VHH binders against Phosphoribosylformylglycinamidine synthase subunit PurQ (purQ). Designs and how they scored, part 6

Target 1, 271 residues: Phosphoribosylformylglycinamidine synthase subunit PurQ (purQ), of Archaeoglobus fulgidus (o29008)
Amino acid sequence: MDREEIKVAVLRMEGTNCEDETVKAFRSLGVEAEAVHIKQFYSDMIRFEEQRSVFDYQCLVFPGGFSAGDYIRAGAIFSARVKSVLRKDIEEFIKMGYPILGICNGFQVLVELGALPGFDEDKPLAEKPEMALAMNDSSRFECRPTLLKKESEKCIFVKNLKKDVVMFPVAHAEGKVVFPSGKEDEYLERLTSNDQIVFRYVDEKGDYAGYPWNPNGSFYNIAGICNATHTVFGLMPHPERAFFGYQVGRREGYGDGYCIFRSVVDYLEKL
Short names: E, the ipSAE of ESMFold2; O, the ipSAE of OpenDDE; V2, 0.75 times the mean of E and O plus 0.25 times the DockQ between their complexes.

## First folded at step 1 (VHH)

Design k13 (framework vhh_3k1k_2; at its last look DockQ between E and O 0.25; V2 from the best seeds 0.00; counts 0 for: pae E 14.6 > 2)
Fold by ESMFold2, look of step 2:
Structure k13 (fold): chain B 271 residues (1-271), chain A 120 residues (1-120)
Amino acid sequence: as target 1 above (271 residues)
Amino acid sequence: QVQLVESGGALVQPGGSLRLSCAASGFTFSRYAMRWYRQAPGKEREWVAGISGSGGRTSYEDSVKGRFTISRDDARNTVYLQMNSLKPEDTAVYYCAKGYSSGWYRFDYWGQGTQVTVSS
């Protein structure tokens, strides 16, 4: 599709504003992007010129920009509202091949929706969640840089990524990837066989290591996964906070997060 | 080539009913939200009703809520507007529109319109 036709919705619930790193990242790449409150998709109390359809957009982002007071449970609350008003629209959106990105709390939203791990391309939203993002092993908020090894060739969000190891920061209290008890090896095999593990936490040597390199104790050092069609991607680290060079201590240029957003635009231009 | 053809407009008495149809072609109908607008003589076009691509969400301007119902038939690529309890202020040319914009406010494609006249 032409770049002029691409529009990205960065979805918000209560406390949304237009100053957002994700919106800025996409706009700097020359596509339309805006913060969209979920009520704009369904509420009659929103003025009709501000009402939106999910299908006005070609990419949806579930960010982690909730209020600090609601951060811990915000993913479940956001997910419940999406399910109640938008489930069929989101399912159709995924089936049309349009990308969805979940960052931090947004990853939690995708898990709660049943969109990730997303094993079934014919039923992109599971009836019940098939994984969780649990409390960090440290039992505290982790705010630090992380090093991430790229593990997927098929995920559309990493096709522009030129480095084997990238750095994105984390900031969360609940980021531990867990799978149902007794199904861990099965789920790992399904994810690896379909190239659905996208990023894993590593140390400075590039080795899979425990705390503090795996900041939350995630199973198999998983930092991010995608669904069976490789178009729905969730990760705990924040690529939008590593997009511009100045965010990562460079005087000019871009950080490692640039390629995540560039990959989305490249994918949509070819779609 | 996108085409939208409205039909069903007529002269009716106050309190009457009409059903408008909009036949669509040239795009994958089920993927797009559809809207109805209307334009009275000497007035700007105004939004009346909208329906999502999935058909699961509908919305209405306050003045027609409870009286008008938008629906779609994806097998026939057709959007309908059922208009009940018609009032003289509903007199207008009614337009079907295909949504592909940053909102429901501005659309790229319009039909030719169908005239609805409510007169004693």
Scores: ipSAE 0.000, ipTM 0.201, lowest interface PAE 14.6, mean pLDDT 83
Fold by ESMFold2-Fast, scan of step 1:
Structure k13 (fold): chain B 271 residues (1-271), chain A 120 residues (1-120)
Amino acid sequence: as target 1 above (271 residues)
Amino acid sequence: QVQLVESGGALVQPGGSLRLSCAASGFTFSRYAMRWYRQAPGKEREWVAGISGSGGRTSYEDSVKGRFTISRDDARNTVYLQMNSLKPEDTAVYYCAKGYSSGWYRFDYWGQGTQVTVSS
């Protein structure tokens, strides 16, 4: 499709932030993007011209950075609302091949919705969550740059990414990827065989190392994963905070996050 | 790809009735809210009526409430506007639009429209 036909929805409700940076990132690539309050998809109490359908868009973003109140509670409330009002539409959206990106708290939303790990191509949303994002092993809020090794060649969000290691910041208290007890080996085998592990935390030498390089203690150093069709992607670090050069201490140009957003635009242009 | 074809416009006397139709193709019709807009000579395009994807909710501009009714037939991919008690000020080209308006005209899809003229 032509770039001018691409429209991105960055979902919001009370407590979300970073939606402005995500909107700016997409707009800088020449595609239309807007922040959309979840009520615009279901409520008839809002003005008619502000009502939306999921199918008005070709990409959905669940942004990071819930700033109002408790991060755990904010994410759970948002997930429950999405699940109650948008589940069927999101399932169809995924089946149509349209991309979804979940950043930080947005990754938690995709997990709670059953979209990730998303092993069944015929069932995009599992009936119950199949993994969790637990409290950091440090029991601390972790806010720092992280180094991530690219592991996937099929995820549509990394096809434009040519370098092996990128730097994205994290800012979370609950970022530890965990799988159901006794299912860790099964999940690892399925994710690896289906090319669903997208990023893993590494140290400055590119080695898989523990804390502080793995900032939360995630299983297998997993920082981000995609579903079986490779179009739904969730990660704890914030690529939207590493999009522009000035966000990462450069006077001009782009940061490593640029390639994540450019990749999905390239995908949609070929669709 | 997205195509909207309006029909049913005509010359009618004040107090008359017309039913406009909009045939849609190129998208999953049942998932989208559909809207009617109109544009009178020398004026900007204005919203008239809307219906949700489920058909469970409708909305109208104040000047047409009680006189106009929007409905949809998802099996036929068609949205309708039933216009009763027509007035000269209802004279306009009527446009069908898919989805939403973000306050930007470029985000609305509509066809060539259908002319409604109310005069004696």
Scores: ipSAE 0.013, ipTM 0.359, lowest interface PAE 8.1, mean pLDDT 82
Fold by OpenDDE, look of step 2:
Structure k13 (fold): chain B 271 residues (1-271), chain A 120 residues (1-120)
Amino acid sequence: as target 1 above (271 residues)
Amino acid sequence: QVQLVESGGALVQPGGSLRLSCAASGFTFSRYAMRWYRQAPGKEREWVAGISGSGGRTSYEDSVKGRFTISRDDARNTVYLQMNSLKPEDTAVYYCAKGYSSGWYRFDYWGQGTQVTVSS
């Protein structure tokens, strides 16, 4: 489709405050993007001009920063509301091949929705969460730049990413990727066999390392994963905070986060 | 290029019915909300009805509620306005508009309009 026809919705609820950066990132690429309150999708109290449908968009984003210090709970609440009113629409949206991005709290929301790890292509949303983003091993809010190694060649969000290692900042208290007890090896095998691991934390040498390079203690240093169709992507680091050069100490140009958003646009143009 | 072509306008008696059509091209029709507007002589163009991109939601101005029905056929890239119980005050040029169902900038694209005249 034409770039000018591409519409992106950055979903928000009460307390969400990081959607602006994501909107700005997409707009800078020449596509339409807006922050959309979840009530705009279902509330009869919303004016017609402000009413929205999931199918009015070609990309959905669950942004970070929903509720400072209460990400798990916030994610759970957000996901519950989404499930109650938009479950079928979201499932159809995914089946249509339209991309969904979850950043930080958004990753948590996608997990709670059952969209990730999303092993079943015919059932994009599991009935129950199949993984979790738990409290950081440090039991602290981690706010720092992280280095991520690109792992996936199939995820549509990293198709334009040529760098092997990128820098995205983290800001979270609950970012530890954990799988069901006793199923870690099974999940790892499934994820790797289908190229669903998108980013892993690494040190300055590009090696897999523990704290602080793995700031949350995630299993297998996983920082982000996608679903089986590679169109739903969740990550704990914030690519939207590394989109513009000035965000990463460059005078001009773009940061490593640019490629995440550009990849989405390119994918949609070819869809 | 976005094109909207209205049709179906006619002269009808009070109490009569009319169905307007708007054929759309130049954009992914199913992804956008569509609207009907009307403009009477000497008056400002006013919103009449709207339908969401998915077709799941409709809305009407108060003066036409219960009498007008907006619908869409995405397979034919067409939006319709069924007008029943027409009144002389419904006399106007009716315009079809492509609405922005997403985005902050709501630039409506308009057709040339079709004349509806309600007179005894």
Scores: ipSAE 0.007, ipTM 0.313, lowest interface PAE 9.4, mean pLDDT 89
ESMFold2 (binder alone), look of step 2: mean pLDDT 83; pTM 0.848

Design n01 (framework vhh_7n9e_1)
Fold by ESMFold2-Fast, scan of step 1:
Structure n01 (fold): chain B 271 residues (1-271), chain A 122 residues (1-122)
Amino acid sequence: as target 1 above (271 residues)
Amino acid sequence: DVQLVESGGGLVQAGGSLRLSCAASGFTFSSYAMYWGRQAPGKGREWVSGISGSGGSTAYASSVKGRFTISRDNAKNTLYLQMNNLKPEDTALYYCARDYYDSSGYYEFDYWGQGTQVTVSS
């Protein structure tokens, strides 16, 4: 499609932050983007002109930014509302090949919806969550730069990212990727064989290492994964905070997060 | 200087196999993702397969998935493409490419090799 036809919805509800950074990133690429309160998708109590459909958009973003002290409760409420009012629409959206990005708390939302790891191409949202994001092993809020090694060639969000290691900041208290007890090896084999592991935490030499390089203790150093069709992507670090060069200490230009947003725009232009 | 040299092509009958190699020099091989592409007579270049710097992730074009296997030996600075169950439609010049990083941070493939010809007879 033409770039003028692409419209991105950055979802919000009470307690979410960072939607402005994500909107700004997409708009800087020449794509229409707006923050959309979840009520605009289901409430008849708002003005008709403010009502939205998921299908008004070609990309959905679940942003990060819940308060650290209220993350579990706020995230659970958000996920429950999305599941109850938008489940069928989101399933159809994914089946049509339209991308969804979940950042930080948004990754948790996609996990709770059953969209990730999303092993079944014919069933985009699982009946029950198939993985979790647990409290950091340090039991601390982690807020710092992280180095991530690109592991996927098929995920549409990294298709045009050609460097092996990128730097994105993290800001979370719960970010540890965990799989069901006794199923860790099975999940790892399935994710690896279908190119669904997108980023893994690494040290300054590009080697897989523990804390502090793996800031939360995630299984297999996993920082982000995508679904079986490679169009739904979730990660704990914040690429929207590494989009512009000034966000990462450069005078001008772009940071490593630029390529994530540019890749999905390129995907949609070819769709 | 950066150099990529492909080898292993040839004439093979449909259903046969070939193993292509790409010898890399002039850069830290393990720091770059590597790719195989091909160009059939009278057509543009098309992507065939890719492999991450560590070798931990691979990807394939739908037309070759299940038949081709990409691999690398970082100790020998060599990229491989194992091609099985070859079809006449696989006839093309095969070449390897390295990742490119420009000042904007947006990538293009660079340092394409000269290629190795694969011809599959029916």
Scores: ipSAE 0.000, ipTM 0.112, lowest interface PAE 20.1, mean pLDDT 80

Design n02 (framework vhh_7n9e_1)
Fold by ESMFold2-Fast, scan of step 1:
Structure n02 (fold): chain B 271 residues (1-271), chain A 121 residues (1-121)
Amino acid sequence: as target 1 above (271 residues)
Amino acid sequence: DVQLVESGGGLVQAGGSLRLSCAASGFTFSDYYMYWGRQAPGKGREWVSGISSSGSTIAYASSVKGRFTISRDNAKNTLYLQMNNLKPEDTALYYCAKEDFWSGYETFDYWGQGTQVTVSS
């Protein structure tokens, strides 16, 4: 489809502060994007002109924040609301192949919705969460640049990424990727086999290393994963804060986050 | 009352083939991701292969990719594993499992008693 037909909804969540930066990133690529409050999808008390359907959009983003919204409890509350009013629409959206991006607390929302790890394409949203994002091993709020190695060839969000290692900032207290006790090897094998591990934390030499390079102690250094159909992607680091060169100390041009947003636009132009 | 009953195991020479079956009951089989796991003597459980509820998404452990084929028949509530070019390293108790994951990590997949596969060299 043409770029003028592509619309991105950036869901407005309590405790997030990155929805405007995500909107700006997409608009800079020639795509229409707007912040959307969840009530616009279900309330008939809102003016008709302000009412929206999930199907008015070709990409949904659950945005992140640098602090206040980066905790599991806020994600669980928002996810329960989404499930109560939008479950069937989001399941159909995923089945149609439309992308969903979750950043930081947005990744937590996708986990709580049961969208990630999303092993079953016929059940895009699991009945119960199948993984968690736990307290950082350091028991500290971690706020710094991180280096991430690209692990996936199939995730639609990294198809334009030619670099092996990118730098995105993190800002979270609860970012540790964990799987059910005793299931870690099973989940790892399933995710690896189906190309669902998208990014892993690495050190300055590109090696998989522990703290501080793995800022939260995530299992297998996992920084981001996608679902079985490779169209729903969640990550703890913030690519929208590494989109423009000036955000990462460059005088002009783009940062490593540009490729994440460009990849999804390219994907949608081919639908 | 989830029940999973595996069959089709046995003793086979290296390079041989076996077809495992798993008869499922007590749940809506067509709604669940199913997988095969194995446990070799003296080792932990290892995921072998998985298949989505419709059969459209299939994945394999690197150790078996190209040799094993997973399939399902939703009308018969049955999961299959076709094992070709078997190696002594494939010797294990094979079990099928219904995915059942929960937040909080005190979770179990439901799996059956297993069927023993022994590959002689």
Scores: ipSAE 0.000, ipTM 0.298, lowest interface PAE 14.4, mean pLDDT 82

Design n03 (framework vhh_7n9e_1)
Fold by ESMFold2-Fast, scan of step 1:
Structure n03 (fold): chain B 271 residues (1-271), chain A 123 residues (1-123)
Amino acid sequence: as target 1 above (271 residues)
Amino acid sequence: DVQLVESGGGLVQAGGSLRLSCAASGFTFSSYAMYWGRQAPGKGREWVSGISGSGGSTAYASSVKGRFTISRDNAKNTLYLQMNNLKPEDTALYYCARESFTDYWGHEDFDYWGQGTQVTVSS
């Protein structure tokens, strides 16, 4: 597709911000992007010109943001609404090969939807969540840069990324990747064999180290994963806050996050 | 120009109370979730509490739950943290931050973070 045909929806709900670095990132690459409230996809009680279809877009982004309430899965209320009103549309969207990105709380939404780890290519959304993102082992809000080693060659969001290690910031109280008790080795083998582990936390030497380099205590240092078709990607760090050089202390140019957004644009241009 | 200005800190004895305020300007306050964080000398930044844009949802770190209460007044563009039963371990510089704050702790840009207000709890 031509860039003029590409439109990205950055979803929002109560508690999300009106200004979004993700919208700016995509627009700087020459594609159209807009923030879309979830009700615009299902409510007939809003003005006609504000109504949207999932199929008006070629990429969906579930952005980072604050999810207050009890600690049973940040983003669970948002994902419950998405499941109740958009399950079939999102399944078809994934089957068509259109990308979905989940950042921070958005990763938690994709997990709760059953989109990640997404082992079954024929069933994009599992009936029940198959993994969780738990509270940080430190029980603290972690806010700092992290170093991430690229582990996947198939994920469409990292095709443009030629560096072995990138630096993205984290800002979260929940972010620890956990798998069902007693199934950790099974999940690791399946994710590794199908190239679904996208990023792992590393130290300054590029080694898989614990805290503080693994800021949340995630199993296997996992920072981000994609589904079996490699088009649905979730990660805890914020590439949209490492897009422009000025966001990461450089006076000009781009940060490491640029390649994530450029990769999906490049993917869509080839569809 | 986004600004967050904290106030209300000070010296207090163990068991005492303080109410912190954060005055926000330069953005639509009610559209953003807001947070309180703190940093004790020699330690990293610790998340304390958060509140949704409407004020309908709140969350707390386990270390302060039951003792601290977060609230906001959207008409005044002000965030509050009521701190009760203070302990020496609560001694820290307290910051407010908006939902879309820079997540890069090493970054010098403080538009999305306040300068902080010092809370010192004597034993």
Scores: ipSAE 0.000, ipTM 0.149, lowest interface PAE 16.5, mean pLDDT 80

Design n04 (framework vhh_7n9e_1)
Fold by ESMFold2-Fast, scan of step 1:
Structure n04 (fold): chain B 271 residues (1-271), chain A 123 residues (1-123)
Amino acid sequence: as target 1 above (271 residues)
Amino acid sequence: DVQLVESGGGLVQAGGSLRLSCAASGFTFSSYAMYWGRQAPGKGREWVSGISWSGGSTAYASSVKGRFTISRDNAKNTLYLQMNNLKPEDTALYYCAKDLEYSSGFYPEFDYWGQGTQVTVSS
């Protein structure tokens, strides 16, 4: 599709959230992007001109910037009756090949929906969550730059990323990737064999290392994963905060996060 | 260079119907919400109706809701307004407008407004 045909929805949840950085990132790439409160997809109590369908868009982003309270409320919203309506639309959206990005608390939303790890290509959303993002091993809010090694060649969000290691900041209290007890090796084998591990935390030499390089203690140093069709991607670090050069200490140009957003635009141009 | 050309206006008696068309060029029509606005003699411009890029969502001013229907044909790059049960108060110059890039709201761009099509409803 032509670039001017691409429209991105950057979702807003309950409370005041910062979605501006993600909107700005897509707009700088020449695609249409707007902030959309999630109620615009399911509530008939809002004005018709403010109502939206997920099918009005070619990419959905659950952005970083949700508070812990927003995460809890988002989970409650998705577990209620509203979940069944949105769930069907999101399943169809994924089956049509349209991308979804979840950043930080947005990654948690995709986990709660059953979209990640998303092992079944024919069933985009699992009946129940199959993994969790647990409290950081430090029991603290971690806010720092992280170095991430690219592990996937198939994830559509990293197709244009040519360098092996990128730097994205983290800002979270619950970022530890955990799998069901006793199934860690099974999940690791499945994720690895289908190229679903996208980023792993590394140290300054590019080696897999513990704290502080792995800021939350995530299993296998996992920082981000994608689903079996490689079009739904979740990560704890914030690529939207590493998009512009000024966000990462450069006077001009782009940071490492640029390639994440450009990759999905390039993917959609080929659809 | 965005161009919007309205047509289909004319003279009708109260209770009659008209269908307005807006032919769009110079942008990817299927990617933008589209709107109809009108300006009656001696009054300011008022919003009439809007439609999302896919056609899945529509909205109407209370004065026309239930009587007017907005629609679009993305394959033909054309926006429509079906006006039924017209009233003398609907007499106005009707304008087609394109939504702003990166915006979900009605925000008229002056270069994106055509000359309009006149609708006159006699009592």
Scores: ipSAE 0.000, ipTM 0.098, lowest interface PAE 20.5, mean pLDDT 79

Design n05 (framework vhh_7n9e_1)
Fold by ESMFold2-Fast, scan of step 1:
Structure n05 (fold): chain B 271 residues (1-271), chain A 124 residues (1-124)
Amino acid sequence: as target 1 above (271 residues)
Amino acid sequence: DVQLVESGGGLVQAGGSLRLSCAASGFTFSNYAMYWGRQAPGKGREWVSGISGSGGSTAYASSVKGRFTISRDNAKNTLYLQMNNLKPEDTALYYCARGTRYSSSWYRDAFDIWGQGTQVTVSS
């Protein structure tokens, strides 16, 4: 489709503040993007002109909050409300091939909703969560740059990423990817064989390494994954905080996060 | 048949040095991060140091940083720990451990293969 037909919803509720950075990133690429309070999708107590449908948009973004406490509380409430009022619409949205991005707290929302790891192409949202984001192994809030190796060729969010290793910051207390006990090997095999592992934490030589390069102790150094159709993507690091050069200490141009957002726009232009 | 065999432990005086070795076999050594852990008498296992598969990145526990150096020789399938300025508090059984393919955490749950250990005793 044409760029003027593309509209991105960056979901908002009390306690989220990364929506402005994400809106700005998409608008810089020439597509319409707006912050949408979740109530606009389900409340009839707001003005008709302010009411929205999921299908008014071609991409949904579940952003992170600005602190670990806000991320955890906002994520739990956000996930519950999304599941109760929007489940059927989001499921159809995914079946139609429209992308969803979850950043940090947003990754947690997609996990709780059953959208990730999303193994079944015919059932985009699982009946129960199939994985979790647990407390960091350090038992501390982790806030630092991280280096990530691109593992996926099919995820629509990394199709235009030419670099092997990118740098995105993290800011979280619960970022550890864990799978059900006794099923770790099964999950790893399924995710690997279907190209669903998108990013893994690495050190400055590009090697898979433990703490502090893997900041939370995530299984297999997983930093981000996508669903079986490769259109729903969640990651703990913040690409929207590495979009513009000035966010990463450069005078001009773009940071490594640019390619994530550019890939989505390119995908939608081909739909 | 995966094996890790430590050597180089012994009795040493405070302020002295010792070099530990770990011979690995039964797997592609360069594909795994490797670790040194220790267990002092009456205490649980403690992570000491780790090194990435290529040797490009290393990490150390605060208690040994600046005194110990981890290294590896992938051509010889061998991991090393150079210990300098040893203290009585460094007395422990030292283990070589292989990181899992499924976790890169430096903590206890990250290790899937442990050696038998080599005893290091530091006299005052």
Scores: ipSAE 0.000, ipTM 0.196, lowest interface PAE 16.3, mean pLDDT 81

Design n06 (framework vhh_7n9e_1)
Fold by ESMFold2-Fast, scan of step 1:
Structure n06 (fold): chain B 271 residues (1-271), chain A 122 residues (1-122)
Amino acid sequence: as target 1 above (271 residues)
Amino acid sequence: DVQLVESGGGLVQAGGSLRLSCAASGFTFDDYAMYWGRQAPGKGREWVSGISGSGGSTAYASSVKGRFTISRDNAKNTLYLQMNNLKPEDTALYYCATDYEFSGDLYEMDVWGQGTQVTVSS
């Protein structure tokens, strides 16, 4: 589709500020993006002109947030609201091949909705969550750059990414990827065989290492995964905070996060 | 802390007019839709009108359409309701509301002011 036809919705959650950076990132690539309060999708208490449909957009972003404590409760409330009012629309959106990105707490939202790991191409949202994001093994809020090795060739969010290792910041107290007890090997096999592991934490030599390089103790150093159709992507680090060069200590140009957003635009232009 | 303070109510004769005001503080006013609701004695809350954050879109309950006008002044953080051709049936406590926080009901206005009483005599 033409770039002028592309519109991205960055969903508003209580106490988020990441929607502004994400809107700015997409707009810098020449596509329209706007922050959308979830009530705009379901409330009759607003004028028709302010109402939105999920299908007004070609990409949905569930953004990150400030702090894990209160924000986890807010994320759980947001997930419950999305489940009650938008479940069927989001399922159809995914079946149509439109991308969804979840960053940090947004990754938690996608997990709670049953969109990730999303093993069944015919059932985009599971009835119950199939994984969780648990407290960091350090029991501390982690706020720092992380190095991530690209593991997937099929995820639409990394098609433009030519580097093997990228640097995105993390800011969370809960970010540890965990799978159901006794099913860890089964999940790893399924995710690996279908190219659903997108990023894994690495050290400065590109090796899979523990703390502090794996900041939360995630199983298999997993930092981000996508669903079976490779169009729904969740990750704990913040690519929108590594989009512009000035965000990562450079005077000009772009950071490693640029390629994530550019990949989405490239995908939609071919759709 | 979000605060909404209504004013402008009073006693008015049928056919008369009143202008209600709601002074908002504690949040970025122009980022949120604002609403007027009312509650008559012994009855539940009734939605009256809504306005988008920019003021570009408005909506009205059928019972007040054509008689009431909602507006806002974002520079003053103030919401207004101009009420014309008032009827005895309009007698109620009028309150402004916003969706800044959720009251636990996903379909209700979330934050409410204390209200301002409007009494329309026959």
Scores: ipSAE 0.000, ipTM 0.124, lowest interface PAE 17.1, mean pLDDT 79

